# Ledger of designs, part 2: VHH binders against F-box protein At4g00755

Target 1, 377 residues: F-box protein At4g00755, of Arabidopsis thaliana (Mouse-ear cress) (q8lg03)
Amino acid sequence: MDFVNNLDTDTSLSILSCLDDPSDIVRASAVSRSWRQFVVKYSLSKNLCLKLFHQLSNVDHIIETSNDRNGESSEAGSSSLMDTRLLEKEHRAFALLARGCMSSPIESCIADAIRASSTDNYPVESILNTLEKRDRIGRTPSYWSSTGQHKTTVPESLLYKLIGDLCLITEVSIHPFQAYFQRGHPIYSSHYVRFRLGHEKDNSPHYNNSQDKKGEPGKSSIESNYVWTYTSQEFSMAQENRLQSFQLPEPVLCIGGYLLVEFLGRVQTQEMDGQYYICVSHVKVEGRSLAKSFRVENVDDNGKFGLKVLSYNDPKKMEEMDAEAGQDMDAEAGQSQLRNLEQLLNLLHRHPLDVVDYVWPDESDDEYAESEDEAEP

## First folded at step 4 (VHH; framework vhh_8fcz_2)

Design b13 (from a1 with Y32H)
Fold by ESMFold2-Fast, scan of step 4:
Structure b13 (fold): chain B 377 residues (1-377), chain A 119 residues (1-119)
Amino acid sequence: as target 1 above (377 residues)
Amino acid sequence: QVQLVESGGGLVQPGGSLRLSCAASGFTFSSHAMNWVRQPPGKGLEWVSGISWSGGSTTYADSVEGRFTIIRDNDKKMVYLQMTSLKTEDTAVYYCARYSDYWGTPHYEGQGTQVTVSS
């Protein structure tokens, strides 16, 4: 019944290389020691991963943490023993990676908002408002706004950090903002949206180095600090007040954990100043996060990187364990509550803005201060 | 490297029709939305019409909606603007535009094509 022992190597390889499901390869490796050795020796898990995502050929080395089954960061011993251990390490890591890419649950993947290309009336109309599924907090509108432009062709962008350094992205959703408090209830949107996925240049942990001024334009250009390895087609944006979902033609593996949303072609002018604006109330990203199992280290100029394995436990089992412990259950809800409070505090307190004297640039008078049409306190 | 070459402009009487053509090269045409923009004499640049990468969606400025039709042929790497019921206010230099990288203006190649609507 064990055909690996009864057939020649070439015939066995031909049969086993037809396995396209990571679960089938794992089951094959569990049949006997000879099957496991064959799967390891001929790198079947690694080859499956490369068939699924060619960019995984850029894995330069694998690092295992001390909590894993063979938790060590370096190999030492005789050369033949070291070769066997390297193949076994590759088998473990790539088998887990293939399972993660094919079987991890689809979930919300934005970890943080980094910056916008421009922001009108910062911090009230910042990119941070796009993290929440709403267009208002009480009577106060909640949205990101670009600065005004006379040309329709000036692009805008929003930069996000994804959950983890390795994430398979399936869908991006954008909710344009409708100014329900302006005459005619205009929708300030773009004709098209385009998505880029990539990583920081020079392996700088930029996201974790400073928490100052998150959600505002930085001194450094986005183009100077990031490398974009994937660029989508330009999707048409319907001029409608609804969450619009843009499914990527194929799931895209993001190595490095950054998403850029680009808005192209301005649609709507503001009556008061005749300038074009782009406004967004919500951005949502869905995909398979591999954050619980992997991290990416030292992405070089050629795209080569270190793959760090955090745990060999099934990601679904880890989620069940986290849910049982109750520690991660409401983390996102808690963060949303903190962001809502910060928005209200920024609105009510003078620093950094004097909100009592705050006059929207597009207002010719203080009609909104006395109107019931979403006037502020 | 991005090259957009407009043609088909000319002098036409009010109420007339004209078809503009744009030949694109130097980029993956089928992955980019395409636009027509115009610059009337002594005025700034005005967006006229846009078409999605697949041709499945089109948009028009209020001033031209119902009169102009934007079309693309991905195999030929061409964008067209069919103009009907032309008015004197449609007089402008017309540019075929691809939205540039995130930090720049759209790339316009050549001189555009002049459309003059006059009796």
Scores: ipSAE 0.006, ipTM 0.404, lowest interface PAE 11.6, mean pLDDT 75

Design b14 (from a1 with Y32D)
Fold by ESMFold2-Fast, scan of step 4:
Structure b14 (fold): chain B 377 residues (1-377), chain A 119 residues (1-119)
Amino acid sequence: as target 1 above (377 residues)
Amino acid sequence: QVQLVESGGGLVQPGGSLRLSCAASGFTFSSDAMNWVRQPPGKGLEWVSGISWSGGSTTYADSVEGRFTIIRDNDKKMVYLQMTSLKTEDTAVYYCARYSDYWGTPHYEGQGTQVTVSS
């Protein structure tokens, strides 16, 4: 029995909306034509992505660079077919996006250092030094230093370009700089660190136009050229000579590919001049880059953007999907809801995608008279 | 001279368990995220699991979530993959990998360790 056709729409939608695994949604769409139509019609893959990453509500349009071989170009155009094409396109793009967010390798996500709010002794103590996993090169210290300040409340920031326009960030790590060559081995750090993720403003010079100025003091303010769509909590910095990890409470999808690290509350004065400095030897960002599958186009000041799909998963990658449902069920769902979802998932797992039932009616549709063997000799 | 050496593979029955090990040398292990990837016979590479440099963040492919656990020991420069409830579909050569699109940083894969899930 086809459960989707036998349940009312609200009940079916409620059950299917409990699927929190992109592979289960893809499997549901492959069970039958009616299941696929339901998954596509009610935008289940898009809804899952929006549930996980609310920023994806800002997708204005989807641009596909790969040809769709389902043969729809030969069909007569109508408003209903155009709506179906849009929903199919959204289904493909958001299913791929969900897979990328869940199944991409964890890697270092900094592509480049852009600039700092200030830099002492440029270019020797520039932000470029923070890209390397070291605090010295031979006898020469390697770190970024702010300019000196008399007030503890003056913040500093470091701006980075991430790998790709879409990057799921899980962790940012900061290594404060300890001046091992100064009396008392002072650590020039901040009390707190805060992270922002965002994109360039529409009227700003693009990253490519400023590549020749990497690490040098800029002509325009960091704040005036970027829009920050995510701001983290203020994390406490331990005053220790070690790489300190700041795990984000939940992975954050960065749209536009820019990270700002803000240092708040100056701690250490330099004995020579009595001024406060903030110094960092290394900045590390870990996450999942979606650069191989996606580009972001035309991010406006309201955060709306075009999602460009560079490539879809081939048929072999679809075949690699696990048939088994995840065991992480929504704890807030009732017992009857969990039972219905479990029964639905068991049904999905029993019906492999490669089983074709079209031949069965042709064989079993024979009449009783023919099977009774009443032919006269 | 960066090296990743995988071990711990073997033949195991469906439902069984294995623990894979990866010994790292030639780079600052404690500063890099580590990943496990696999290649089934005659198929392409599939990412399996990842762990941050500190061990504070782990991620898994849908196909292995709940069955596999990735662990690291920075003092010993080791990363491990604890595999339980193994299926025939888990049959593959397993590789330990360091990924970085960071300018001037290479991508590394070890020589691999064979896992065969069969009766």
Scores: ipSAE 0.013, ipTM 0.561, lowest interface PAE 8.2, mean pLDDT 74

Design b15 (from a1 with S52T)
Fold by ESMFold2-Fast, scan of step 4:
Structure b15 (fold): chain B 377 residues (1-377), chain A 119 residues (1-119)
Amino acid sequence: as target 1 above (377 residues)
Amino acid sequence: QVQLVESGGGLVQPGGSLRLSCAASGFTFSSYAMNWVRQPPGKGLEWVSGITWSGGSTTYADSVEGRFTIIRDNDKKMVYLQMTSLKTEDTAVYYCARYSDYWGTPHYEGQGTQVTVSS
């Protein structure tokens, strides 16, 4: 149907603006030249994206990898042609972006652990332990532990880098740590957990350029180096030894690729010292990464950024090709192996003579070994 | 300025009931979890109960589980604590609280409301 030519502009715009599915807009643009020109002229793909994800209003400019072979001119006709090309570029980019946000596969989205607000017995009880689904490595417990505190109100946080600069986050899962080797098997958790998504500050030193090691407490506060553009509600934590999943009320588009997990309200004291601890064995993030199609460049302190389009190929089709080649499986296996080696090296940083010469006064080592055998996965 | 104003405390007999109220102002109430904490005479602060921003989830200290119910009304910017089967051990000043966060938002407590359970 070609009602775009038979109705006034306002009526046609009203009808086409009711389209809320990216595939319907793409289909509309394929019906005729008049429909395509209308979709491009009135920025329907961009308007849909802004309706679904208001953060996309911060796209300052779009960068395509193709060379522009057109000469530059200062004439008025040249300006009008450039406006048309900008609208076509926006249509392509935002149509792909909307499709990616709606249709990309849901996957595990943590790329790396950056730092914790505090760490007890660093590096053994570091944030790096939370990247794997385990609570022990052989006879050694595997978890992140905060330092002890006498006040219940001291918050703790864990900072992660997400896969890609543009990622739609749907769910965060936290596994509290149960100290199976302590009397009463206490769970060291918090009353609430809250999530923030954001990016590095424009003028701050990046983690890759910092002198801090992975998982090591930073010399600068997390606030000094990052800008948080999204803050979730406070979710209650059940005091249970299980992976607890926190579904965000609406999927959140993270621009910049950083996640902060905040723990609020300490619940469990250690019998030995009477101090409150927060311990976590695993953190998992699920979402849709747009890393194969997009990069985010030059996020400024006001949240404005450049959107770089890497490929207009269907992300689902690219995923099928990558899976067929087996390259993604090899990369995932390699990353897991590197993490396991880092954790083993962290354990080995303990002086071997301390282990060999250690005399446990109350047979706790034997009790610990027995507990591990009973709790083996 | 964040303000939390508690009311509804009083003197009750063991086994009695009270309903505490907390009026919140100075922040977006519907975006934050709310808590009740108490301070018994001569002791430190003890967390009692919490409720998420939507009211969809609640948590309780073991000592009050099954006896107390936390409720919120986001339209009225109120959080309530319904207390039943009160014990002498529940005698305390009760505070409405919003926990601190990483932005330097302090732990907020009101003036408190006195609950005395005595025979």
Scores: ipSAE 0.000, ipTM 0.409, lowest interface PAE 11.1, mean pLDDT 75

Design b16 (from a1 with S54K)
Fold by ESMFold2-Fast, scan of step 4:
Structure b16 (fold): chain B 377 residues (1-377), chain A 119 residues (1-119)
Amino acid sequence: as target 1 above (377 residues)
Amino acid sequence: QVQLVESGGGLVQPGGSLRLSCAASGFTFSSYAMNWVRQPPGKGLEWVSGISWKGGSTTYADSVEGRFTIIRDNDKKMVYLQMTSLKTEDTAVYYCARYSDYWGTPHYEGQGTQVTVSS
């Protein structure tokens, strides 16, 4: 009945190595003690993960923070017992990892906007404006703008922190900005867009709230502080005022939790100065975040890292719990009000008269239409 | 090393046609959008046309829309520019171009192929 007990090791391994679903491997390990021992002994969960995502070969070690898993230290027992415990730890971690990558629901994955390659009229036209699905707040336009350039070939980039250090990315969406307040309603976009995924360099300053304000221009280039382990194809950007979705040909596992969006080839000059600009109103990233289950620690120059397991709870169950907690509408309303207040404060620094025209965002933007002829210098 | 080699330029009369070719090597051609840019005598570099990584979308400068067609062959690592109804103002050195992988570095261009439209 139990073929693991009745067949030789090579035959059993050949059959079980054909399992492509992490759930099937977990189920196999639950059938009997002998099946579980076989799955653990031959590292079937780890081997499946490596087959699906080759970069997981860079897992140097696994760290468990669960008290139910305490006592797996190198001092815990004999060499044979230690090897068995290490294999069981690998089985648990990689089974959870494979499940997360294959079965977790697709969600919005941007945690934060870090900075842009350049920003015109900082802080009003900063990358922070791309986090929300809007192109205006009352009568005030909301978008990120690069600085002006005379050459079409100067690229621009936007840097984002993803939700979690380990995230499977499926799609990136970009909404170019159309200047509805300028004559001719120009769309300030690029010919192409390219995506990179990666992590911070060991010797770079670690991003945190005490170092720099979010969206503030940095003193060093983005390239100097990050290692890009994945670079996408160059996708064509349609010159249209709509959210444009770019599906990656295959889902990409991001180790480190950073996304760079690069804009290539400037298309639109501003009438006032004759310079090329790139402007974006919204950026959305969809994927499977493993933030509830995993952290990535100590990524070295060779890409090797520590995989830290935070919880063995089902990621779907964790999301359902978060959804219930996310029904705190008071917290959401408070955050929206704080953001609108920050926009008002930004307007005070740029143009005092703009504050008079500020109104809270509404579902319909029609009444906030400005004349098509903007005031020229 | 990224290399782009253009060919197919020459002298043509107004209203004539030419087909430019670009042979690419040294990179994963099918992952990059390809472009044609040109430099008229005494002027700066002007973008002409672009084609997405699989050829599913193309874009053209207003001055050439409806007259030029960009196509690519990923198996042969080639990009082409079919030019029809050529005008005197199309006279330029034509370059095959690919954007740089590194911030702040120039895009990659070949040596160019001269197109002269005159009687």
Scores: ipSAE 0.000, ipTM 0.426, lowest interface PAE 12.2, mean pLDDT 75

Design b17 (from a1 with W53Y)
Fold by ESMFold2-Fast, scan of step 4:
Structure b17 (fold): chain B 377 residues (1-377), chain A 119 residues (1-119)
Amino acid sequence: as target 1 above (377 residues)
Amino acid sequence: QVQLVESGGGLVQPGGSLRLSCAASGFTFSSYAMNWVRQPPGKGLEWVSGISYSGGSTTYADSVEGRFTIIRDNDKKMVYLQMTSLKTEDTAVYYCARYSDYWGTPHYEGQGTQVTVSS
């Protein structure tokens, strides 16, 4: 009844190796014990993952949350049983991984802002301002600004932590900042933007190290503390006040959970000082986070890592269960609200005399002095 | 390893035309935006034009907009600058340029090609 039982091994492997959909391999393994044993024995789920993402060859070992310490088999042929257990373990993990990469919902993937290459007027014009979809709070502008430069060729960078250690990134969106309060309403942007994905070096200080304050510019090069495993094409930035979306040509699997946004070629000088600035009001990253199913442990400088399986439950089903629990708002909205509160508290602490602008944002506020200057004959 | 070799410069009269060429090697050309920058006598480097990795987007300095056209051929690993209606102020050494792969490292540029606009 099923073709795996009726065909030779080479013919069956040839046919099954043509399956590009992880769900088809999972369904095949569910048809019969023979099909499942065949899928496991020939590592079809693992081979599909390697076909989709070659860097998955760098999985050094797989860790499951269940206690695999119980090796009760003292029977003759224990090595064969152990080989079978290893193949079963690989099948489970890679089947889940392939499904996650192909079927997990597209969502916002930034967990945190780490640092900028430079920051003007820190902490007011910090990278933290790029986490929210706004260019102002009341009458106070909200953006990240680099320091000024005389040369157009000095690049700038923004570093972010992604929600999970494994994220399939599809798109990065950048909103340049338009200085609506300056003469001529200049847009401080770059000619090009480039994206890198990677992980921390083994000997680097970790994100939560007290020496690396959240959002604060560091003294050392970002390059010294990270290994970049993916570098995108250099995308052109339109010189427009809008959110611009850059779709990666193919989805990229980020192992380690760090994104670097690089801005290349300065465009706009400030009239006051004649220096070039790069300013950004918002950064958004879209992709498939595998955080609910996986963790990555001990990524070395050669890219080898441990893959930890947290749950074999369908991530989509888990998300639907969370929604059915009657949350008043989704996780993204909750995180955004928390970040807004943190920003307001920080601004109140550092600028207490401006509290009214931060507590009561009002975009309908009349810029009387500016309107008078514009209206004057 | 990265090499950019410019050619096509020369002496031209005001209102004339020149095509500059840049041959790239030592990197994945189709992944990088390419730029033309110039250095007029006694002045610093100024950016002239840029083209996206695919050639689908181009941008120009205000001083050359409508007069210069940047083109690329990814199969041949070439970038070109077609210059028309040349002015005396276009006199400069022209460099083909690619941004660095490393933070804080100067951009890559070739040896340059001299363009002189004079009667």
Scores: ipSAE 0.047, ipTM 0.600, lowest interface PAE 6.4, mean pLDDT 76

Design b18 (from a1 with N35H)
Fold by ESMFold2-Fast, scan of step 4:
Structure b18 (fold): chain B 377 residues (1-377), chain A 119 residues (1-119)
Amino acid sequence: as target 1 above (377 residues)
Amino acid sequence: QVQLVESGGGLVQPGGSLRLSCAASGFTFSSYAMHWVRQPPGKGLEWVSGISWSGGSTTYADSVEGRFTIIRDNDKKMVYLQMTSLKTEDTAVYYCARYSDYWGTPHYEGQGTQVTVSS
């Protein structure tokens, strides 16, 4: 009997591991509290998030400011109860994270322009000019310009702070600058653009205040102050005066809230000095900011961090999420999902061994059962 | 102590209608999906219909879809099964059920409610 129950658990975990949509897991957990406890016990929301965003494996601990305020008179003293509380906390946090990543509005995600690798005629031709969709203010050109170079292989970069510490980035758009006021109307662009996402290095007071040469007016590289956890492919830049959108192959979760835009391969020289310049009139970043739901506590030397969940001042937050999942579900799709779960439950109760062959249907399957060949007349 | 008390069954002619009721107590009713299951004479339990904890989703066995409607009232801790166009094959003892866990047998209490469809 025990053996049969254990096999049923392995079978259900195999089936549930086929659920790739966070909303499917939330809908499954809405069937019953016992079903929800199964989802919690086997960390299905956390495992789905880790499958979608490997960087989340670096979550060291979760901090909830409102959900753990209810006292511990009935819950104190049990290690098993403490483990259950941790699993519940992880479920709430990762379910909220999954919802944010899949359902939050796509919006402009740049909070501020931080610095450029170089700037010609600072502050007139600074990175700040790239924050607005324009190439001029009245009759005055508006763009960022690098300093001139004789070598085409010298890269340039623009550094931005994103809205919040967690932001799912879907698209970066770059508008090269065309010098309409120069002979031949040259476009000062690059052959390729590449994107990096990451966080500021740990600024622990103990290390930043140590006796070292950081106090001298020496060069401080962008590379020395930031840790890049994601680097994109090199996208080809069309040599055209238009906003060019670069969609990332997969949405990328930025932990720490910094974006670096790198320009590779200089294209255009200026007639006056024969030097290569890179100029940009606008940079736009689209994604899903999770700033309203999450904060990142200090990232340590190993890349691990604390995930802080912000309260919406709702004591029924988890109950509200369950209710919302039910309401967002298409009535026909919801009925189909419950039917599939009920068919599985009915099958498990009647024919435990037969359920080994049960797999959730996937319409993208390329495989067909072998059948006898028939010739059309 | 979980208690589910079914009522509303009876003898009805083919094509007739019945409304079954289930009164729940001893647990947080609004936190659980509720189901109707039936046991025809000499056969095993057959799942009939289910409703999510919030009432936002319902589902039905193919044999009863379009003829039965499941509803719940969380304030009154009641679940109902409205049956129309009854067939002789619907003759069974009907149980209101709550699953104790995903792998367990449905939990139900009382004697159920007998539905007999015959002329």
Scores: ipSAE 0.000, ipTM 0.097, lowest interface PAE 22.3, mean pLDDT 70

Design b19 (from a1 with G50T)
Fold by ESMFold2-Fast, scan of step 4:
Structure b19 (fold): chain B 377 residues (1-377), chain A 119 residues (1-119)
Amino acid sequence: as target 1 above (377 residues)
Amino acid sequence: QVQLVESGGGLVQPGGSLRLSCAASGFTFSSYAMNWVRQPPGKGLEWVSTISWSGGSTTYADSVEGRFTIIRDNDKKMVYLQMTSLKTEDTAVYYCARYSDYWGTPHYEGQGTQVTVSS
């Protein structure tokens, strides 16, 4: 191949100059081929993802989905792929990841309620009640309640499964429960709320293999079965009967698909028994689920995992498009290739200002890297 | 401030071996691919090799394939270039580089280390 043209920075600047001229359609095919190889050789898609999401440094290997018996197996079916093919596979996967993280619709991301640290009057006041946007069903109150405590420092937590194994989480919303049927209409909340994101431990049973009923208090500690890779700041909770939204300072990529909501500092006693309770009527999580495109496999104790690509488009069509990039083509084929390359470059050329549309802080790599290096244990 | 400090250059005879080192600081080293680039006397910058964040994937310029090996040690925040079967055309200033732009333009390069292959 033409490695010199694709790997030399002076040559790449020449290629970019040609691409910036939309009138030179005939040269677009040659520019597209050289540009694609350059992007692949320098791991630019992967570097973009790592700049945005440090946790993607833990991708150990990439698996592309094989077709059934009616089609061909994907490139992921062979561990004997050459280095160049491995880089092309990385490019495809990380380019899709970058697009998913930046462009996937923001949606409600809770798939299921798993368990609470405690539950009063189970199953009537279970975590399952927090999945619905309501504080009553007819005349019957609907909320989760912790058990009573004499100490204000005893924390409580709620554990949820997110939609898919990869979710970019932007916001968590909590609606405290106001006991409209009690004297004084007390709000049973906490001073602070904190969020953790993570995955199941490699040697723990999966939530779908649990012998515990969903929402039922488990025999095992939550800490025994999960690894928390992200812990938020402690957000102050207003003592008000409203849905309170907590925007994360930066969108957080959850690898593994589990969210823990922790309630810290009890504030309200019940007159009947003088004990502190924490009650919640609704929990909502907003983010970008990548479930349609990705699965996570075999997260080990070091956080390394396999990234499984479920769907790009059609893996066979992607290979055909890649093969065409190196071929001579007519002006119309060159125009199509130029448009596809321009769309890819637009996706890859998302500056921090564009990322602000997704509620990111505008931090430079150098500032982030300096802070990380200084703070590194 | 991102810092990359190269070392290990020197005078070596044709057919000889040399190991270059690059000490990185000021960024999360284990999260970035690292590169070696070189500038021969009177010529432009030439890409030599890239290693992925984990060390699981490496690529090399055609001119050095089979002779050079790029290695990293994430615990020590180091990247190395093991050079064997050196040729006179390998004479250059060697730079450690991290690329952040999709153009492939180096976001940061070190001060370089001189490699001279001569008798």
Scores: ipSAE 0.000, ipTM 0.098, lowest interface PAE 23.3, mean pLDDT 70

